VH-VL binders against Ferredoxin-fold anticodon-binding domain-containing protein 1 (FDXACB1). Designs and how they scored, part 5

Target 1, 94 residues: Ferredoxin-fold anticodon-binding domain-containing protein 1 (FDXACB1), of Homo sapiens (Human) (q9brp7r531to624)
Amino acid sequence: LYPPCYVHDVSFWIDQKKGFDELEFHTVARAVSQDTIISIQFLSRFQHPKTQQVSLCYRLTYQTCDKALTQQQVASMQSQFRKEIQQHLYVIPR

## First folded at step 15 (VH-VL; from y1 with heavy chain E54D)

Design v5
Fold by ESMFold2, last read:
Structure v5 (fold): chain C 94 residues (1-94), chain A 123 residues (1-123), chain B 112 residues (1-112)
Amino acid sequence: as target 1 above (94 residues)
Amino acid sequence: QVQLVQSGAEVKKPGATVKISCKVSGYTFTDYYMHWVQQAPGKGLEWMGRVDPDDGETKYDPKFQGRVTITADTSTDTAYMELSSLRSEDTAVYYCARDYYPDISYWRYFDYWGQGTLVTVSS
Amino acid sequence: DIVMTQSPDSLAVSLGERATINCKSSQSVLYSPDNKNYLAWYQQKPGQPPKLLIYYASTRESGVPDRFSGSGSGTDFTLTISSLQAEDVAVYYCQQYYGHPTFGQGTKLEQL
């Protein structure tokens, strides 16, 4: 296949009192990537045994149908995504 | 015993403002979000918005954004919903409802409801 | 917004018979971190507030009779009353809480 796929994971601590809005997470991901994210897969949930803090991890797959993405473009989208979720979703990226 | 007790029925003219109270008892007010739901006569339920009583953060449905203000007073364990620029179509029963936080979700379902407050908007 | 569509709008059922109410969401309401469908059912009688019956699509709230059950996943959900009693005459609403809450238009259940 001509269009390359890039896979990047994002993990973050949540604010357990406020809660985590998964629908908004998906919305932000697609908006920041201009719909180049074709898959968002939940990977894991971790609760720190001492602090009880909860961390979530998702896998994002970037691809276009006929436009080649570069690793640098995807890294920029991923960096912006991490900033946006911190601002909108009460999370602290790791 | 969880109780949500709302203020009494109101009659208002078009263009006026109404403020409904919801006093809670039987739980820690700041541990749960408080929601407001509108039900026009003979119609279904429409979510208006919510407040986190712990810090005052709010979310509103776009249908009501700009006209609704939801607040919480932790000194009296009372939530308020204020709806301005009233129109005839705002005639409805208004409910306060507590959500339940079973885990880590942002949005939740409503386990306890107030008795409802009828607001009638007429000339 | 996630649109919730109930069917039928109205239903008449004889005492002791099964009542079935369907609810469809415009997108999945599955919350990945706990793998649960974020769908609730409420009962509302005239002059009363709604009463929670079912959450997580199929979990019965405390004090709700066993004749009420919920099923379904993803976008298609069903509330079933296995043997209708006179006190079950009410309007029933489904509600998603995967995103900000939206309700179905309601289903009026009447005694035939």
Scores: ipSAE 0.807, ipTM 0.897, lowest interface PAE 0.6, mean pLDDT 91
Fold by OpenDDE, last read:
Structure v5 (fold): chain C 94 residues (1-94), chain A 123 residues (1-123), chain B 112 residues (1-112)
Amino acid sequence: as target 1 above (94 residues)
Amino acid sequence: QVQLVQSGAEVKKPGATVKISCKVSGYTFTDYYMHWVQQAPGKGLEWMGRVDPDDGETKYDPKFQGRVTITADTSTDTAYMELSSLRSEDTAVYYCARDYYPDISYWRYFDYWGQGTLVTVSS
Amino acid sequence: DIVMTQSPDSLAVSLGERATINCKSSQSVLYSPDNKNYLAWYQQKPGQPPKLLIYYASTRESGVPDRFSGSGSGTDFTLTISSLQAEDVAVYYCQQYYGHPTFGQGTKLEQL
């Protein structure tokens, strides 16, 4: 049997003055996911035509072979991740 | 033109505290982070930390965390770096450096530098 | 922290000749949101602060002579001086700004 794979996207607005720390973003992701994230892929950058705010979107892929990983667990980790990036990074999840 | 002018050389005893200043002109002080970089004699450059003059937010390198305090006075367009519990290894030239926004990154490169301030720590 | 390692530590080059300085990062400094390498080069002369030469790995700062160029991507970068001038004698540093700013140990460029 091949372990299940779960994919979740995360989008957030950034503070253009403070900036976005991509390295810290990756660090937080791995910490929150307990190293079950096997891939973090940058998907797109969007700039709001009216407000000029910048949004980034990343795809996180969860998978592990050393323990059971359920959709509910991943959803919980994703939710926690959204909270953590708000606290550690100057971002606002969309 | 952009100018960063630092305070003069300091001589301190071990255990003492030093506070050096960096006065800016030629640009809006609150629009850019102010960083401090240490350079021991004959050695390379080490980032110490930075302050956002707009809101006073700081970020420090773990090596200096707990001993360094970086502040900004917007009324005088002056940034400060205070280093406590001085030791001989703190003998170095300290530079203030303005960052430049590369695009949307949190970390920056430095386009303008102060002339440097020599701090000598000796018993 | 991202560790920056330059090579060589020192270099002697004759006037008019090419000088090449390498810089390696312990991890990629490619910033995904703008697809740029967050790598800068500085020149420092005795008694002076560092002077910005290159940013984004290959973009020359205003006022920097054309003989200076930066190249590379990911973890491997190079600063090239196509034709060494006497005033180019200095210590050169690379710096990444993908994470906490860190500098290479420096390369001392002397005239041969």
Scores: ipSAE 0.890, ipTM 0.948, lowest interface PAE 0.5, mean pLDDT 95
Fold by ESMFold2, last read:
Structure v5 (fold): chain C 94 residues (1-94), chain A 123 residues (1-123), chain B 112 residues (1-112)
Amino acid sequence: as target 1 above (94 residues)
Amino acid sequence: QVQLVQSGAEVKKPGATVKISCKVSGYTFTDYYMHWVQQAPGKGLEWMGRVDPDDGETKYDPKFQGRVTITADTSTDTAYMELSSLRSEDTAVYYCARDYYPDISYWRYFDYWGQGTLVTVSS
Amino acid sequence: DIVMTQSPDSLAVSLGERATINCKSSQSVLYSPDNKNYLAWYQQKPGQPPKLLIYYASTRESGVPDRFSGSGSGTDFTLTISSLQAEDVAVYYCQQYYGHPTFGQGTKLEQL
């Protein structure tokens, strides 16, 4: 009866003029997941060679010790998180 | 040459409103955020808020929200800070400061500052 | 808010001697996308606005003498003046810009 661990990556285009607020990104992640995200890892920064658009990619790890998370619960949290960052952080998920 | 030139010192009574200007030259006004910073006599620096001159979007420190209004006029390349309901503890030097737009970060450091405007609030 | 705490509040240093000012943040100020510490140092002389000395914790701004250096990472940062000059008498502030800007309370550097 080991708690499952779910890993989801999120990548998104940023608004380079407005900029990306990483502290707020962490805050939104924790709020949406009710602190079930145990790790937020920056993976990569990509600049499109033609358009010069910048995207960032982060890895989110969901787990909790006091109850088992389901795939459906995590998928719902991830979906809401993608919506919230689009609304609050000047990003377009991809 | 980048310059930020602020309006002159003000003496105000409690309850009044002050509006300070910051006229820029030597760069494209709409390319950089403009910030306002308070420094009470013998005290440190405190960030008040900022405006994006390109679209008028603002952010304020919650401590000042509701009392401060920061605006930008792109026709004159001038930023403004208006502080209402003045109290004695609002006696301070107020600075405008330009952030640096280095890359992709949302928050930035301040590379150019205005000369400061002393606001004195007294009976 | 990220709280910035400087130490000492004041210090006196003889001309030609080394001055060290410390700054501690209440949380990490490392910005992952560029792997830089978002920490700046400013100098403020009487009757003048602050002047940027250091950004990214250790990068000197153009025109700043090389006797000024910044170091540290994570939550602990240091400004060092290797050989104090008379014109270095000022108040020094650290500032983080990982979140909305906050400043240390300042350190007054005097000539001993």
Scores: ipSAE 0.797, ipTM 0.890, lowest interface PAE 0.6, mean pLDDT 91
Fold by ESMFold2, fold request of step 19:
Structure v5 (fold): chain C 94 residues (1-94), chain A 123 residues (1-123), chain B 112 residues (1-112)
Amino acid sequence: as target 1 above (94 residues)
Amino acid sequence: QVQLVQSGAEVKKPGATVKISCKVSGYTFTDYYMHWVQQAPGKGLEWMGRVDPDDGETKYDPKFQGRVTITADTSTDTAYMELSSLRSEDTAVYYCARDYYPDISYWRYFDYWGQGTLVTVSS
Amino acid sequence: DIVMTQSPDSLAVSLGERATINCKSSQSVLYSPDNKNYLAWYQQKPGQPPKLLIYYASTRESGVPDRFSGSGSGTDFTLTISSLQAEDVAVYYCQQYYGHPTFGQGTKLEQL
């Protein structure tokens, strides 16, 4: 009927001087998941009261209509995505 | 008083290189990105690239990738744009533009512009 | 790249009348972390560099007359001049800054 959906959140600290490129964040997500990530939802922005560091949190939804995704495949994509955003954006995953 | 003052007009032959300067005053040069924008005759504005003067990091529009080099010299508070392998279609006014310091965004809008530098490429 | 399309390419408006310029982006320019539309408007008078009028789609830059206003969200944006003045004869550009900057093709505003 409906293929399984997998939902994973990602949060990270940003470099406030360089800034956060949300468009590139979406581009990396699409590339790493081979377009399996079907939605990316902004959840929250947090500023640490002592350090003034800013973190952002997004919710990723993985799904495909034409073949079954496994929990292991999604976990691998999520892990790779966390690595790629650290390498492509000025962020430190939490 | 924020000012962006560009070098004067240039006349070049096809295949040559031009290097335009943009000297800033009235603010801390390393706190803001410096962008370059092309305006060809009868055409609109086209973003070429930008530099972070603090660490020299650059981004370029793919249209100009490989021909444009944007640099910043913090000892003189001057940004430079060098365009190589000039073609007649590179005849344009070139602007330096400062972005405005954002909250947390990577890309920004331009609050101050240089007066423009006309580059004419003719055979 | 995010493509910006302005309409019309040119228009002529009588002094004191309303001028409306539209700008459409090929994708949303809404920046989620601050919930603002990353769209700016510039005025360029003959022989001058562009001048910032509006940022965040609807916020007027300091020193810009109240007759200039911006509106819209997502992909559809409008610059309005409520009562045209002679000094408003210029070319107007929209620009997105959600990704690397791209500009509309410009709208030439003339006095009827």
Scores: ipSAE 0.793, ipTM 0.894, lowest interface PAE 0.6, mean pLDDT 91

## First folded at step 16 (VH-VL)

Design k2 (from v5 with heavy chain T30D)
Fold by OpenDDE, fold request of step 19:
Structure k2 (fold): chain C 94 residues (1-94), chain A 123 residues (1-123), chain B 112 residues (1-112)
Amino acid sequence: as target 1 above (94 residues)
Amino acid sequence: QVQLVQSGAEVKKPGATVKISCKVSGYTFDDYYMHWVQQAPGKGLEWMGRVDPDDGETKYDPKFQGRVTITADTSTDTAYMELSSLRSEDTAVYYCARDYYPDISYWRYFDYWGQGTLVTVSS
Amino acid sequence: DIVMTQSPDSLAVSLGERATINCKSSQSVLYSPDNKNYLAWYQQKPGQPPKLLIYYASTRESGVPDRFSGSGSGTDFTLTISSLQAEDVAVYYCQQYYGHPTFGQGTKLEQL
């Protein structure tokens, strides 16, 4: 009886001077997903051994019970999210 | 030693514009964001906004958005805060404050502060 | 914005006694990428700018006496002065920097 949930991970490089706004990251995620994201989980932090660049990985879980949510819709939202964070945050998706 | 030295007190009429300066020394100006904080008499601290001296990027609190302009001049190691359409409620001490964060956060805490600039708005 | 609420608004403590100031945030200020609470404490004396005391909720700024300590996590934080000194009379502010910086309303600490 539970609606399906869809999970997608997102990884991106950070501008260490500018910094990463995690709160804004969450805000953008929920806006792009039209509040269909039920969970945003930090997974890991990676530092490139040569360049010392830092990347972060988050797991986004999509689910809604008021309307049908398809895998295609979620994929579209995820794609849009990647674009939005690159535009609004000082990050580079990887 | 790090120092933030602000310009002197200002007296303005309602509707006027005030511009306060904050000159820094003792560190590389464009390596840290410069913030401005308002404190009305006998009241608490309110963040107004910040500037990245390196590229001039700014962020403002919605309360001041549209009236405040924060800039930085790397040639003189000076940050500025301009507040327009002054009203009596803008009477306050304004502080410049350098942020610091040793890791990867976007928002930061303030390790060094200017001495403050009193702006009085009255008819 | 994240709302910061301190308690009490004011308190009087005798010299040598323990002073405790609480600070609550409207939402968690735990920053996932480094697992640190983005909470700072400041001391402000009359006619002076705020002075940084604590950052990351519990790390003392250099030069700050060890009688000052910060604790807490998530949404509840505490500044403690283990043994109040005369020079500790001031207004204390908590500040979160997980989002747009916001401060508590301040706590006035007086000598009893």
Scores: ipSAE 0.890, ipTM 0.949, lowest interface PAE 0.5, mean pLDDT 95
Fold by ESMFold2, look of step 16:
Structure k2 (fold): chain C 94 residues (1-94), chain A 123 residues (1-123), chain B 112 residues (1-112)
Amino acid sequence: as target 1 above (94 residues)
Amino acid sequence: QVQLVQSGAEVKKPGATVKISCKVSGYTFDDYYMHWVQQAPGKGLEWMGRVDPDDGETKYDPKFQGRVTITADTSTDTAYMELSSLRSEDTAVYYCARDYYPDISYWRYFDYWGQGTLVTVSS
Amino acid sequence: DIVMTQSPDSLAVSLGERATINCKSSQSVLYSPDNKNYLAWYQQKPGQPPKLLIYYASTRESGVPDRFSGSGSGTDFTLTISSLQAEDVAVYYCQQYYGHPTFGQGTKLEQL
């Protein structure tokens, strides 16, 4: 049997002056999920035509082989992750 | 016509502090991060840290954390690197370097460098 | 930290011949938002600061002679000097900027 997996996308506006640190993004994701995020996939880059503001979208896949994850556990990890990237990566989650 | 001009060579005793300046011209100082790079004699290049002159935000390599302070003075277009508790292994040439801002990345490459400042630590 | 390893440590090449310097990163340096390899090459002559040659792994900086070229992706990169000239004697460094900057140990290129 395959363990259940959960997919959540995260989108956010970046601070274009500071820039976006993708390596740190992966590091934060691994840390807050305690390694239950098994895949981080870049989906898209959007630039607003009037404001020139840039947003990025990533797809996170949560799964573990040693215990069943619940939707509530994953939602909690996703919520914490959104808070951590806002605090450390100069982003504003959407 | 971008220029980064560093202060002159220094000789220090172990345990002392050195402060090196890097005065810029030919570009808008506030728009680019300023980095500092160490090169010990016969060795390669080692990144020490950077400052955003616009708001004073800094990042340091853990090797230098706690001993290095990098600052920027936008009124004089001058960056500074201060290294305290000097040891013999701090004998090196120190470079200031400007990163290039081509898109949205946090880390970038260095397009202009200062001439270097030799710091010699000896008793 | 992303570790950058260059090979060889030193290299001697006759004038007019090809020089090849390799650089390997301990992990991918591909930045997803622009799909570019965050790898630069620098030349350093004695008594001088480093000079930027190549960025994004293969893009030549303005004013750099076309005999310098960069290639590679992911973790494996090369700098090639197609026809060595005397002024190309220097130490060459690769640098990644996917994470906080780290440099290879350098490759000393000598004539002959």
Scores: ipSAE 0.803, ipTM 0.901, lowest interface PAE 0.6, mean pLDDT 91
Fold by OpenDDE, fold request of step 19:
Structure k2 (fold): chain C 94 residues (1-94), chain A 123 residues (1-123), chain B 112 residues (1-112)
Amino acid sequence: as target 1 above (94 residues)
Amino acid sequence: QVQLVQSGAEVKKPGATVKISCKVSGYTFDDYYMHWVQQAPGKGLEWMGRVDPDDGETKYDPKFQGRVTITADTSTDTAYMELSSLRSEDTAVYYCARDYYPDISYWRYFDYWGQGTLVTVSS
Amino acid sequence: DIVMTQSPDSLAVSLGERATINCKSSQSVLYSPDNKNYLAWYQQKPGQPPKLLIYYASTRESGVPDRFSGSGSGTDFTLTISSLQAEDVAVYYCQQYYGHPTFGQGTKLEQL
């Protein structure tokens, strides 16, 4: 009876000159997931010792009670999310 | 020392276009975004938009989108703000402001400001 | 848009007394990647541009007197002047930079 919960992590490199718009990141995530994301959690940041590039990692939790949600659907949304953030934000998915 | 020096006061008719400048010195112009902020008489501050002098990329507040054009000339270390289709409500002091970001933020706060340029729109 | 609301709109404080200005954001301005609140405070005197006082909610800009301090987190922030000086009479603005920049409506601080 309890709706299934799916968790996916996303990591990406940021452009330190342009900066990372976390608010827009959240907006894009919720739009792509059609509001099935119930949680977006920042996990970690990493700076490459050689290149000095910065990477961020977030955990997205998907769950809904008003429609069926499958692992395949979530995987598809996650894939689309990776594409969208690359287009809307100055980031490169890892 | 960082300095932002803006052009002088402007008086315009409704429907006209105004272009004000902000010349900087004391730092590398294209290392920081340049923002423009509007302040109507006796009112608060409203962000209009910003330009990245390095590549000319801009972001605008939806309120001004379509009427405002922000540009930067790296050869003269000067930023510009052009506002078209002027209305009486556009009567305000306009400030250029340099942003600063200590880390990896996209949006920033403003550590240095121009002295402001009064634009008066009246028939 | 993140809406910033200051309180009070105006206040009068005697010299040497504490002045407190509050600022509320319509949503959290805590930036996860560096765990800092993206909130700044400015001082503006007549005929002058705003002057940066505080950034990251509680970090004083260089040259700002120790009597100015910023506190708060999430959606609730406070600017405190521990002992009001005559030169502190001005309008104060909070500003968030978690989203596109927005300012509070301003608080006029006068000498009582």
Scores: ipSAE 0.891, ipTM 0.949, lowest interface PAE 0.5, mean pLDDT 95
Fold by ESMFold2, look of step 17:
Parts: sequence; C-alpha cells; structure tokens
Structure k2 (fold): chain C 94 residues (1-94), chain A 123 residues (1-123), chain B 112 residues (1-112)
Amino acid sequence: as target 1 above (94 residues)
Amino acid sequence: QVQLVQSGAEVKKPGATVKISCKVSGYTFDDYYMHWVQQAPGKGLEWMGRVDPDDGETKYDPKFQGRVTITADTSTDTAYMELSSLRSEDTAVYYCARDYYPDISYWRYFDYWGQGTLVTVSS
Amino acid sequence: DIVMTQSPDSLAVSLGERATINCKSSQSVLYSPDNKNYLAWYQQKPGQPPKLLIYYASTRESGVPDRFSGSGSGTDFTLTISSLQAEDVAVYYCQQYYGHPTFGQGTKLEQL
C-alpha cells in the first residue's frame, strides 16, 4: 500500500524591495511541518500587468510512512506555514 | 564610477573594539546592501554580515553574532563594521562589498569591493 | 549553511594550457523563480580585493576576457581558463548566493 499524500499549493506576493529567500522558504516549510513535507515544487512566477507586483506559486506535498497523517493535521500545518512565511519572508499570501 | 573607500589599517590589543568605515561614491547608497567579508592571513573569504542602508536591517553570520555590529549612515554614504572583544584570530583584512541587486532574489553576489582594511590584534 | 568545496587546493598550469577549477556545493544553488544557478567566481591577486569574474554560474562579468568560462549546475561547477596567461596567476574562489553567502576555500593557480 502507498501512504497517502496531501498536496497543497501556496501562492503569495513578494516584497520586491526586500527580495525572496527561497532557501529560507524551504527551511520554514521543513520546520513547520516537522519534516512531513517531502517535496516543494516551484510552479509559476506571475507579474500583475497593472500593478507590476510579482507573485510566486509553490506546490507542497505532505507524506509520512511512520504514522497516520490526517487531513486535519495537514490543513493545520499548511495554515501555520502561510502565517510563518508572512512573518519571516516579507510575503503576503494570496 | 563606483568606489568603496575603507578606513586605514588598525592595530589593537585583545579585548578591544575596532570600527572600520566604508565610504561609497558613484551610486545611490540606499539602493544596495553593504556586506562585510573577513580574510585572515593566508586564508579564504568569510562573510560576516550585511546591512540594508535604507532601513538598517542586518543579517550576521553566527560565527560573528554578538561581536559584530554593521551600520549605515545615509547622510554620509558610509557603512561601518564594528568588531568587539577582539582576539588574535581576528587579525585579518576586512572588506566591504556591494551586492548587485537582482530582480527578486534576497541574496546576491558582490560586484564592487573596498580596498580592504588590515586589523592586527596583538598583545 | 551551504558548504562550498573547491578542488584542487592548488594547481600549476603551463602558459597557453587549460586550467580547470572545480567547486561543489553541499546542496543545490538553483533559484527556482528565475531558473539560474546562484554561483559566482572571483579572482584575487596579492594585496588586492577579490574581482568578480562569473555570476549565475556561467555569465561573464563585463571586461573579463573570453578565456574565462563557467559551467555546471545544481551542486557541481567548474571555472575554466582556456589558455592560461601569466596575469591569470591568482587565487580563485567560488561563492554561492542561494542562501547567505559562503565561499569555497580557494584554489591557488600558479604558472608551471
């Protein structure tokens, strides 16, 4: 049997003055999920044609083989992750 | 022409503090981060930290955290690096370096460097 | 921290011959939003600050001779000097800027 995977996308506006730290993004994801995020996949970069603001979109895949991982646990991790990146990475989740 | 001009060599005793200046010209100081890099004699380059001159935000390498203070004075277009509690192993050349501001990245590479400031720590 | 390891620590190359310097990072330095490897190469001569040669792993800085080239991706990178000149005797450093900057230990290039 294959362990269940949970897939959630996150998109956010960046602060173009500060810049986006992708390594720290990965570090926050690992810390918040207690290493249950097994992949982080860059999906897209979008520049709004009117405002010139830039947003990025990433796909997070949650999985463990060792314990039951529930939809509620993943939803909680995803919610906290969105809060943490806003606090630490100068981004505004979409 | 971009120029980064550092203050002159210093000789210090262990336990003292040194403050090195880096005066810039030829570009808008507030637009670029200023970094400091240590090079001990016969050794490679070690990043110490950086400051955003626009808002004073800093980042430091853990090796120097607690002993280094990096500041910027936009009224004089001058960055400073202060290293306290000096030890003999702090004997090194210290460089200021400007990063190149890429489109959206947080970390950058260094396109212009100061001439270096030798700090000698001896008892 | 991303550890940068250069090899060799030193080498001697005859004038006109090819020199290669390798740099390996402890993790990928590919920045996904622009799909570029965040790796730079510097040349340092005695008594001088480092001089930028290459950024984005393979892009030559203006004024750098064509004999200098960079290659590689992910974690493995190479600086190549296609035909060594006497003025190329220096120490060479790689540096990643995917995370906070870290440098390789340096490679001393000498004339054989």
Scores: ipSAE 0.794, ipTM 0.894, lowest interface PAE 0.6, mean pLDDT 91
Fold by ESMFold2, fold request of step 19:
Structure k2 (fold): chain C 94 residues (1-94), chain A 123 residues (1-123), chain B 112 residues (1-112)
Amino acid sequence: as target 1 above (94 residues)
Amino acid sequence: QVQLVQSGAEVKKPGATVKISCKVSGYTFDDYYMHWVQQAPGKGLEWMGRVDPDDGETKYDPKFQGRVTITADTSTDTAYMELSSLRSEDTAVYYCARDYYPDISYWRYFDYWGQGTLVTVSS
Amino acid sequence: DIVMTQSPDSLAVSLGERATINCKSSQSVLYSPDNKNYLAWYQQKPGQPPKLLIYYASTRESGVPDRFSGSGSGTDFTLTISSLQAEDVAVYYCQQYYGHPTFGQGTKLEQL
């Protein structure tokens, strides 16, 4: 039997002058999730046709075998992750 | 024509401080990060840190954190690297290097380099 | 830190022969938003700064001769000089820029 998994997408505007550090993005995800995020998949890059702002979208898959993972726990981790990337990566979550 | 011109060689004693300049021409200084790279004699290249000349933001390699200060003066189009508490193992050639201005990446490769500045630390 | 390991440490090649230098990263250097490997190659001659040869693993910098080519996938990358010239005697470095820059230890290329 496979444990249930939870999927949440995160999208955000980047600061194009500063740039986006994907390695640090993965590092923050690992730190916040403490082994709960098992997959991080790049989904898309979007450029707004009027403002020229760029956003990126990633899919996060949460799963663990060590203890039953609840939707509330995942929502809390996702919320914290969104805060952390804003603090560390020059991004504005959407 | 992009040029990065560094200050001349220096001889220092242990415990001293050195400050190397890198004057740029041929591009808009504020638009590109400036990096500093160390090369000890007979050794490879080691990244030290970078500065954004537009706002003064810096990033340093942990190996040099606490001893290195990288600054930019946009009024003179000059970057500086200051290394304090010099040790004999800091004897090296120091390069400034401009990164390429990419569309969205945070880290970049180096398309133009200064000529290098030899710093010798000896008693 | 992403560790970059080159092989061999030194290499001797006859003029006109092929030279091959390998570089391995401790993790992937693929930047997902543009799907490119963030790997560069530099040439350094004595008393000179490094000179950029290749970026994005395989894209040749302007003014670099066609005999220089880069290739690779995953964590394994290769710089190839198809027909060695005397002026190609130098030390060669790979460098990743997926994270903060790190360089391989260098490969000294000599003429047999």
Scores: ipSAE 0.783, ipTM 0.897, lowest interface PAE 0.7, mean pLDDT 91

